# VHH binders against Methionine aminopeptidase (map): the designs that were tried, part 20

Target 1, 301 residues: Methionine aminopeptidase (map), of Saccharolobus solfataricus (p95963)
Amino acid sequence: MTEDELNKLLLAGKIAAKARDEVSLDVKASAKVLDICEEVESIIIENKAFPSFPCNISINSEAAHYSPTINDEKRIPEGAVVKLDLGAHIDGFISDTAITISLDSRYQRLLDASKTALEAAITNFKAGLSIGEIGRVIEKVIRAQGYKPIRNLGGHLIRRYELHAGVFIPNVYERGLGVIQSDSVYAIEPFATDGGGEVVEGKSITIYSLKNPNIKGLSSRENELIDFIYTRFNYLPFSERWLKEFSTNVDELRNNIKNLVKKGALRGYPILIEIKKGVVSQFEHTVIVKGDSIIVSTKSL
Below, E stands for the ipSAE of ESMFold2; O stands for the ipSAE of OpenDDE; V2 stands for 0.75 times the mean of E and O plus 0.25 times the DockQ between their complexes.

## First folded at step 6 (VHH; framework vhh_7d4b_2)

Design p8 (from n2 with S50V; at its last look DockQ between E and O 0.92; V2 from the best seeds 0.72)
Fold by ESMFold2, look of step 6:
Structure p8 (fold): chain B 301 residues (1-301), chain A 121 residues (1-121)
Amino acid sequence: as target 1 above (301 residues)
Amino acid sequence: QVQLVESGGGVVQPGRSLRLSCAASGFTFSYYDMGWYRQAPGKQRELVAVISGSGGSTNYADSVKGRFTISRDNSKNTMYLQMNSLKPEDTAVYYCAAGRYYKFGLEYDYWGQGTQVTVSS
């Protein structure tokens, strides 16, 4: 890792932490989810970075992967447990972080379960440690609080322009996942729930990414959209909200996106929902492993 | 070492049934979502069905809904695909796969070697 690359990772982390900490204060009953996520994204852009993925805002049993749509009118319900998940990048050097806010004090222990699990995971995180041992630490903390970790969703290795670079950081103990490597960047994101401890796909798709820019048989307009996506977002995820410059006709834009997913040029990411509709909490940091040192790039300012 | 082994393929006449099995070893089976994929000659590999780690949720490709049933027995570390009312267009190599959700999507870490299903007169 060069010093320049490390500095970009650290700055991206600082910007994401700023957005997370400032905007979390606006997570209140009746607030529009669109306003919250656009403010996250605006702070990132105003600080000379780019969102590494669309701001996620997931409520109650929604575990992940909801981002507001164009003119979205969804509002935070009274008593909601809200996951705000966001990230920034500078030249493809990525930060990824999340916080849970509960508007119902009865869920504080559920929040504490995933938050304390994250802190314990980071304390134990070091090069050469079995990745599955991080899962054991997370699992022990969450179960000790009376909750279940989510076992089929977890953290991941991060590389330049790659949010998920193939390595899974589990929330439960598992053997055979290899070891934590030096000069690497990981997202650690414990999920806790009072439900069944796994996620399934819901119907809503609000987040997409480029999959194959070279699909043949596309219309001229479809190829223009692919080029627009590639030049602005590379292979990082995007929202339809970021495509308004391409087309002011929302119905046409949505139809083009659907066709490109069907033809294999784009990938859509359905909302993830807890299988028993249990409430989900999440906390997440990005961690840089450099030599024998650990740096939490997304720690609070 | 992780291993996924498909079995139960063969040659059958249209309208008949087959049951595929996928035996898993070397990993904690119940932690993984499992899927059946198929690839016909000259075509891209396509999803047939997926089942959650607990078995509590299933999803199917439109082309097989109502005819195919995915299931799993976590006590035997085995996933199944019951294929009824088979059609010639179901002819393909069928693969089992095991995966988990990374940041934005289900990614399959492990794949079997495949089993041939041929539906013809």
Scores: ipSAE 0.667, ipTM 0.862, lowest interface PAE 1.5, mean pLDDT 94
Fold by OpenDDE, look of step 6:
Structure p8 (fold): chain B 301 residues (1-301), chain A 121 residues (1-121)
Amino acid sequence: as target 1 above (301 residues)
Amino acid sequence: QVQLVESGGGVVQPGRSLRLSCAASGFTFSYYDMGWYRQAPGKQRELVAVISGSGGSTNYADSVKGRFTISRDNSKNTMYLQMNSLKPEDTAVYYCAAGRYYKFGLEYDYWGQGTQVTVSS
């Protein structure tokens, strides 16, 4: 890792943290999720970075992967537990962070479970350590609080222009996952729930990514859209909201996206829902491993 | 050390049934979502069915809904695919896969070698 690369990672983390910390204060009952996410993404852009992925705002039993659509009228309900998940990148050097806000004091312990687990994970995070041991740490903390870790959703290795680089950071102990590597970047994101401890795919898809730009049999317009997407987002996840410049006709845009998913050119990501409809909390930081040192790039200033 | 081994494939006539098994080892089976995929000659690999770690949730491709049933026995580290009312279009190599969710979807960490299913009159 070069000094330049490190600086870009750190700056990306700082920008994401800024957006998180500022916008999280706006999470309140009756607020439009669209307004919140647009503000997040605007802050990132204003600070000369790009969103790593569309701002996620998942509510209650929604664990992850809800991002507002065009003209989304969804609002935060009273007493909601809201997960705000976001990231910024500079030149492909990615940050990833998340925070949970509860509008109901009864869920404070649930928040504390995942938050404390994240802190514990970071404290124990070091090069050469078995990745499974991080899972052990997270699991122990969450269970000690009387909640369940989500087993099938967790953190990950991050590389340049690669949000997921093939390494999973679990929320439960698992052997054989390898060891933490120096000069690597990881997202640690404990999920806690009062439900079953497992997520399933919902019906709604609000986030996409380019899967195969060379699919045969596409129309000229479809190819134009693929080019548009590739030029702006490469293979990073995107929202239909980010395609407004391509077409002002929302229905046409959505149909094109749908067709491209069907044809295998795009990948759609369903919202993840807790299997027993339990309430979910999440906290997340990006951690840079540099030798024997750990840097939390998305830590608040 | 991780291994997924499919079995139960074969040649059958249309309308018949087969039951595939996938034996897993080398990882914590119940922590993973399991899926069946298939690939026919000259076609892309496609999802057939997925089952959650606990078995509490399943999903099927439209083409197999009502005919195929995915299940698992976590005590045996085994996943199953009951295939009824088989059609020639079901002819493919069937693959077992194990995965977990990342941002923003299910990623399969492990794959089996596949088992051939041929439906022919």
Scores: ipSAE 0.643, ipTM 0.848, lowest interface PAE 0.8, mean pLDDT 95
ESMFold2 (binder alone), look of step 6: mean pLDDT 89; pTM 0.897

## First folded at step 8 (VHH; framework vhh_7d4b_2)

Design q1 (from p4 with S50V; at its last look DockQ between E and O 0.87; V2 from the best seeds 0.00; counts 0 for: pae E 2.02 > 2)
Fold by ESMFold2, look of step 8:
Structure q1 (fold): chain B 301 residues (1-301), chain A 121 residues (1-121)
Amino acid sequence: as target 1 above (301 residues)
Amino acid sequence: QVQLVESGGGVVQPGRSLRLSCAASGFTFSYYNMGWYRQAPGKQRELVAVISGSGGSTNYADSVKGRFTISRDNSKNTMYLQMNSLKPEDTAVYYCAAGRYYKFGLEYDYWGQGTQVTVSS
C-alpha cells in the first residue's frame, strides 16, 4: 500500500462518514427514501468523491440491497428501523459504512447489539488473527444481548474497484477462513435480528453491476449501455438513477437493463430479507490494517 | 479441508428419475446457502436450484421447475437433488456449491468436482 493509496482510502472514509452522520439526521417518518439517498450521494460528489455503490436504505426486516429507483415514492414508515448503508471512492479506493436509526425506542437494544459487536470486532481486529475469531466475537456479543447474528451475510475484503474481493468476514464463528492480512482493507458489518438469523432474496432488484462485458448477440444499443456502465462505474454497483444520461425513456432503460441481466452481461442484486421477517440492525465500518495497527477510515469526524 | 462430494449420477432413459447427493465437510454446513449447477459439454455452467442454509427457502431455474426438487439434511451435512421426468437436455455434469451473501450478491466459495448425468435412449 503506498502513502498516496492510504490517503485516498482515508479521505474516502472521511467523506462517507460525513455523509452518514449528516444524512442520518434526516431519517424520519414520512421522509422519501429517494430524498435521503440522493442527499447522501450528493454530499459524496460535492466533496469530490464518487459513491462506491448506490445508497442503501433498508427498513425493518429488509437487511440490505434496496436503493431508491427513478421517481421512487417509497417513504419511511412510522416506527421504522432503518439501515443506511453507503460508501465513497476516490480513484477506486473505497469506503463502506452503515448506521441503523430506529424511530421506535423499543428497538434500541437491538441497535446496541450490532453496534457493540462492531466495536468489539474492531478492538480484536489485527493482522494474523483468524478471521473466524472475529465471527466468534460478533456472535458472542449479539447473542449475549438476546438476539441472533445473521449468519449468511457478512463483511468483506476490499480492493481497488472491488467492493468485495472474495474474503468473507463472518458474524458467527467459522473455521478455515484464513487470517487477517496486513496492508489490507476490510468492511466489518455485524447484523443482528430478533428473527431467525438468516437472509433470503426478496423480489425487488434495484442494484446492478457489470458481470460480463463480452456477451455475444447484443444489439449495438446494448453494447453502448455496457460501455457507458464500464466507463462510469467500472465493476462497482450502480443504480438505474445513475443512467439517466444514457436514456430519456425510463421504461426503455429498465427493459434494456432487464435484458442485459437475462443475457448475463449484468448482475442484479435482489433485496435481502430476514427469513422470519424479524427486524434487522446493522453497523459497519471500513478498517485499514497497517502493520499491527488498525485505522478505522469511516469513524465519525 | 473443505470438501463437497457429489454422487448419484449415471445414465438413465428419458422420463426416468435420478437422485443426486452432495456430502459436505470442513465447514459449518447450516451457515451456507447451497446450490446445484450443471454444465453441458461446451456450455457455460448454469444454476439449477438453490436452497437456504436452514432449508426454509428454495429457488429453481425455469427449465427444471416442477420436475426437480432441492432439499438438505443439516444433521447429515448433505444436500440432495431429486430429478424427475428427465429429458436429454438435462444431460450435464452436476456440481454442488456452497456460498453466502457478501455485500452484493450470493457468492459461492466452494465447489464440488461434479457428477455426470446422462439422459439417453
Scores: ipSAE 0.596, ipTM 0.831, lowest interface PAE 2.0, mean pLDDT 93
Fold by OpenDDE, look of step 8:
Structure q1 (fold): chain B 301 residues (1-301), chain A 121 residues (1-121)
Amino acid sequence: as target 1 above (301 residues)
Amino acid sequence: QVQLVESGGGVVQPGRSLRLSCAASGFTFSYYNMGWYRQAPGKQRELVAVISGSGGSTNYADSVKGRFTISRDNSKNTMYLQMNSLKPEDTAVYYCAAGRYYKFGLEYDYWGQGTQVTVSS
């Protein structure tokens, strides 16, 4: 990791943290999720970065991966537990962070579970440590609070223009997951729930990514869309909201996206729902491992 | 060492049934989503079916819905695929996969070597 790379990572983290901390204050009942996410993404762009992925705003039993669509009218319900998950990148150097806001005081302990787990994970995070031990730490904290960790959803290694790079950071202890590497970047994101501790796929897809730009047999328009996507987002996840410049016809755009997913050019990410419809909390930071040092790039300023 | 071993493949006539098994070892089986993928000659690998760690949720490709059933026995670290009413277009190498959700999707960390299923009259 060069100094320049590190600086970009740090700046990206700072920008994400700024967006998170500012916009999280706007999470309130009856607020439009679209407004919140657009504000997050606007702040990131205004600060000369780009979203690592579309702003996620997941509510109650929605654990992850909901991002508003074009003209989304969804609003935050009364008493909602809202996960705001966002990231900024500079030249592909990615930050990833999340916060949970509860509009119901009854869920404060649930929030504390994942938040405390994250803090504990970071405290114990070091090069050479078995990754499974991080899971142990997270699991212990969450269970001690009387909640369940989500076992099949967790953190990940981050690389340049690769949001997930093949290493899973678990919320439960597992053996054989390797060790934390120096000069690597990780997202740590404990999920806690009062449900079953497992997520399943919903039917809705609101986030996409380029999977295979070299699919044969595509129309000229489809190829143009792929080029548009690649040029702007590379292989990072994107929202249909970000494709407005490609087409002002929403139906046409959605049809093209759908077709490209069907043809294998794009990947769609379904919303993840807690299996027992339990309420989910999440907190997340990006951690840079540099030698014996740990830097939380997305810490609050 | 992580290992996924498929079995149960073979050659059958159209309309017949096969039952595939995937024996898993080297990881905490119940923590993982398990899936079946298949790859036919000259085609891309495609999802056939997925089952959650607890077995409480399943998903199927449209092409196999109503004919195939995915299941698992966590006590045996084994996943199954019951394939009924097989068609020639089901001919493929079937792969077992184990994965969990990253940001933003299901990522399969482990794959089996595959088992050949041939449906031919």
Scores: ipSAE 0.755, ipTM 0.890, lowest interface PAE 0.7, mean pLDDT 96
ESMFold2 (binder alone), look of step 8: mean pLDDT 86; pTM 0.877

Design q2 (from p4 with N59Y; at its last look DockQ between E and O 0.87; V2 from the best seeds 0.67)
Fold by OpenDDE, look of step 8:
Structure q2 (fold): chain B 301 residues (1-301), chain A 121 residues (1-121)
Amino acid sequence: as target 1 above (301 residues)
Amino acid sequence: QVQLVESGGGVVQPGRSLRLSCAASGFTFSYYNMGWYRQAPGKQRELVASISGSGGSTYYADSVKGRFTISRDNSKNTMYLQMNSLKPEDTAVYYCAAGRYYKFGLEYDYWGQGTQVTVSS
């Protein structure tokens, strides 16, 4: 990791933290999720970065991966537990962070579970440590609070222009997951729930990514869209909202996206829902491992 | 070490049934989503069916809905695929996969070597 790379990572983290901390205050009942996410993404862009992925705003039993679509009218319900998950990148150097806001005081302990778990995970995070031990730490904290960790959803290694780089950071103890590597970047994101502790896929897809830009047999227009996506987002996740410059016809755009997913050029990410419809909390930071030290790039200023 | 071993494949006539098994070891089976993929000659690998860690949720490709049933026995670290009313179009190598959700989506970290299923008259 060069100094320049580190600086970009740190700046990206700072920008994400700024967006998170500012916009999280605007999470309130009856607010449009579209407005919130657009504000997050706007702040990131105004600060000369780009979203690592579309702003996620997941509510109650929605654990992850909901991002508003074009003209989305969804609003935050009263008493909602809202997960705001966002990230900024500079030249592919990625930050990833999340916060949970509860509009119901009854869920404060649930929030504390994942938040405390994250803090504990970070405290114990070091090069050479077995990754499964991080899971142990997270699991212990969450269970001690009387909640369940989500077992099949967790953190991950981050690389340049690769939000997921093939290493899983679990919320429960697991053996054989390797060790934390120096000169690497990780997202730690404990999920806690009063449900079953497992997520399943919902029916809705609101986030996409380029999967295979070399699919044969595509129309000229489809190829143009792929080029547009690649040029702007590379292999990072994107929203249909970000494709407005490509086409102002929403139906046409959605059809093209759908076709490209069907043809294998794009990947769609379903919303993840707690299996027992339990309420979910999430907190997340990006950590940079430098030798025997770690830097939380998304820490509040 | 992680291992997924498929079994139960073979050659059958159209309309017949096969039951595939996937024996898993080396990881906490119940924590993982399991899935069956298949790849036919000249075609891309496609998801056939998937099942959540607890077995409480399943997914089926449209092409196999009503004919295939995915299940698992966590006490035996085994996943199954009951394939009924087999068609020639079901001919493929079937792969067992284990995965979890990352940001974003389900990532299958572990794969079996595959088992051949051939449906022909």
Scores: ipSAE 0.613, ipTM 0.834, lowest interface PAE 0.9, mean pLDDT 95
Fold by ESMFold2, look of step 8:
Structure q2 (fold): chain B 301 residues (1-301), chain A 121 residues (1-121)
Amino acid sequence: as target 1 above (301 residues)
Amino acid sequence: QVQLVESGGGVVQPGRSLRLSCAASGFTFSYYNMGWYRQAPGKQRELVASISGSGGSTYYADSVKGRFTISRDNSKNTMYLQMNSLKPEDTAVYYCAAGRYYKFGLEYDYWGQGTQVTVSS
């Protein structure tokens, strides 16, 4: 890792932390989800970075993968448990962070479970440690609070322009996942629930990424959309909200996206729902492993 | 070591049935989403069916919906694909795969070696 790359990772982390901490104060009953996520994304851009993925706002049993659509009218319900998940990048050097805000004090222990699990995971995080032992730490903390970790969702290795670069950081003990590598960047994101501890795909798909730009048999318009996506977002996830400059006809745009997913040019990410409809909490930081040092790039100012 | 071993493939006539099995070892089976993929010669690998770790949620590609049934028995660490009303278009190597969600994507980290299914007279 060069010093320039490290500086970009650190700056992207600070910008994401700033957006997270400022906008979390606006998560209130009746607030529009669209307004919240656009403010996150605006802060990132105003600070001379780009969102590394569309701002997620996931409510109650929604664990992940909801980002507002064009003209989205969804509002925060009374008593909601809201996961705000966001990230920034500078030249493809990525930060990824999340916080849970509860509008119902009865869920504070659930929030504490995932938050304390994240703190414990970071305290134990070091090069050479078995990745499965991080899962054991997370699992132990969450179960001690009377909740379940979500076992089929977890953290990940991050690389330049690769939000998910292959290595899984589990929320439960597992063997055979290898060891934490020095000179590497990871997202650690415990999920806790009062439900069954598993996510399944829901119906809604609001987040996409480029998968294969070289699919044959595409129309001229479809190829133009692929070029637009690559130029603006590379292989990072994006929202239809970021494609308004390409097309003002929302129905046409959505049909093009659907066709490109069907043809394998794009990948869609369905909303993830807790299987028993239990409430989900999440806290997440990006950590940089450098030599024997751990740096939490998304730590609050 | 993680191991996924498919069995039950073969040559069958159109309209007949086959049942594929995938025996898993070396990992906590119930923690993983499981899937069946297939790949015909010269074509891209495609998802045929998938099932959640608990078995509570399933997915089927449109081309097999109503004809194929995915299931799992977590006590035996085994996933199954019941393939009814087979068509020549179902001819492919069938792979089992195991995966979980990274924050944004289901990724299948473990793959079997595949079993051939041929539907021909």
Scores: ipSAE 0.592, ipTM 0.826, lowest interface PAE 1.9, mean pLDDT 93
ESMFold2 (binder alone), look of step 8: mean pLDDT 88; pTM 0.888

Design q3 (from p4 with S50V N59Y; at its last look DockQ between E and O 0.84; V2 from the best seeds 0.00; counts 0 for: pae E 2.02 > 2)
Fold by ESMFold2, look of step 8:
Structure q3 (fold): chain B 301 residues (1-301), chain A 121 residues (1-121)
Amino acid sequence: as target 1 above (301 residues)
Amino acid sequence: QVQLVESGGGVVQPGRSLRLSCAASGFTFSYYNMGWYRQAPGKQRELVAVISGSGGSTYYADSVKGRFTISRDNSKNTMYLQMNSLKPEDTAVYYCAAGRYYKFGLEYDYWGQGTQVTVSS
């Protein structure tokens, strides 16, 4: 990678860490999920970056992939275990980070399990190491605390304008996944649970991305929406909340999105829920592998 | 080496049943969502059914719901597709696939070579 690309990655990481750490203090019972996520996204934009995906708030057994909708009234429940997951990019150079906040002290050990697993994974992270060994480290830490890692969700390689570039960083030991590459960017995100250690798709879909911009047979308005999406977000995930400039008629906008998913132009991403409805904790950093060293771009300020 | 090997395909008359198997090796089977896909001549590959790693959650395409049953035996590293009330429209090459959730997506990392199912009188 070039020095300029590295500087953009570092700045995107710093901005994401700032948003994460500042807004996490506002995660309290009765707070609107919409207000929390819009504040994250506003901090990112005010610091001259863009959200790399819609801010996620996932509560209790929800592991991932909920972002508030237009006029969303959802509020943080009392005693909630809340995953705040966010990212920033500068010209497609991405950061991705998450923390868990518990409003119930009984879950502190669950939070410690995924947090300590992340720390251990980072300590062992180096070019040439088997990717499956990172999964072993994460799994060992989480199981030692009496919890299960989530085995069908994990971290990923990041490339310019690609949140997941085809390499999986597991939460459990697995062989045959290749080795960590130098001059590469990875998200490491342990998930721990007191449930069954597996996620399934729920019903809610609040996050989308462009899948195929060249679908034939679309109306003029549908093609205009695709062009709007591509121009603003490229292939990065987006929320309907970011499409208000295109259309103020929310029902019509939602129907257009639904039709474009049906026709294969867009992809929707359902909420991921722990299979036994166990409570889930997550901590995540973006790490840059450079030569013999790693840099945690999303480390706290 | 990761290997997914389908078997159990064949030629059957409409209304009959067939059971497909997918034998897996070279990876930790229970960690993966498993799926059956099919591809008819001249058509795109389409999803038929998905089963979670533990077997506790399943999904079926509308075209097969109520007629097909996906299952898995993690002790034998094998997934199955019980196909009842077969129709000529079910004629296709059936593929098994294994995948997990990446950030914002289920991706299938491994694919079998397929087994032919032909429903004709």
Scores: ipSAE 0.567, ipTM 0.812, lowest interface PAE 2.0, mean pLDDT 93
Fold by OpenDDE, look of step 8:
Structure q3 (fold): chain B 301 residues (1-301), chain A 121 residues (1-121)
Amino acid sequence: as target 1 above (301 residues)
Amino acid sequence: QVQLVESGGGVVQPGRSLRLSCAASGFTFSYYNMGWYRQAPGKQRELVAVISGSGGSTYYADSVKGRFTISRDNSKNTMYLQMNSLKPEDTAVYYCAAGRYYKFGLEYDYWGQGTQVTVSS
């Protein structure tokens, strides 16, 4: 990792943290999720970065991967537990962070579970440590609070222009997951729930990514869209909201996206829902492993 | 070491049934979503069915809905695919996969070697 790369990572983290900390204060009942996410993304852009992925705003039993669509009228309900998940990148150097806001005091302990778990994970995070041990730490904390960790959803290795780099950071102990590597970047994101401790795919897809730009048999318009996407987002996830410059016809745009997913050019990411419809909390930081030290790039200023 | 071993494939006539099995080892089976994929000659690999770690949720491709049933026995570390009313179009190599969710979506960490299913008159 070069000094320049590190600086970009740190700056990206700082920007994400700024957006998170500022916009999280705006999470309130009856607020439009679209407004919140647009504000997050606006702050990131205004600070000369770009969203690592579309702002996620997942509510109650929604664990992850909901991002507002064009003209989304969804609003935050009374008493909601809201997960705000966002990230900024500079030249592909990515940050990833999340916070949970509860509009119901009854869920404060649930929030504390994942938040404390994250802190514990970070405290124990070091090069050479078995990744499964991080899972052990997270699991212990969450269970001690009387909640369940989500077993099949967790953190990950981050690379340049690559959110998933083939390493999973679990919320439960597992053997054989390898060890934490120096000069690597990880997202740690404990999920806690009062449900079953497992997520399933919902029906809605609001986030996409380029899967294969070289699919044969695409129309000229489809190829144009692929180029548009690649140029702007590379292989990072994107929202239809970010494609407004390509087409002002929403139906046409959605049809093109749908067709490209069907043809295998794009990947769609379903919303993840807690299997027993339990309420979910999440906290997340990006950590940079540098030798024997770690840096939390998304730490609050 | 992690292993996924498919079995139960073969050659059958249209309308017949097969039951595939996937025996898993080397990882905590119940923590993973399990899925069946298939790849026909000259075609891309496609999702057939997915089952959650607990078995409480399933997904099927439209092409197999009503005909295929995915299930699992966590006590045996085994996933199954009951394939009924088989069609020639179901001819493919069927792969077992194990995965988890992270940002974004389901990522499969482990794959089997595949088992051939041939449906022909």
Scores: ipSAE 0.544, ipTM 0.804, lowest interface PAE 1.0, mean pLDDT 95
ESMFold2 (binder alone), look of step 8: mean pLDDT 87; pTM 0.885

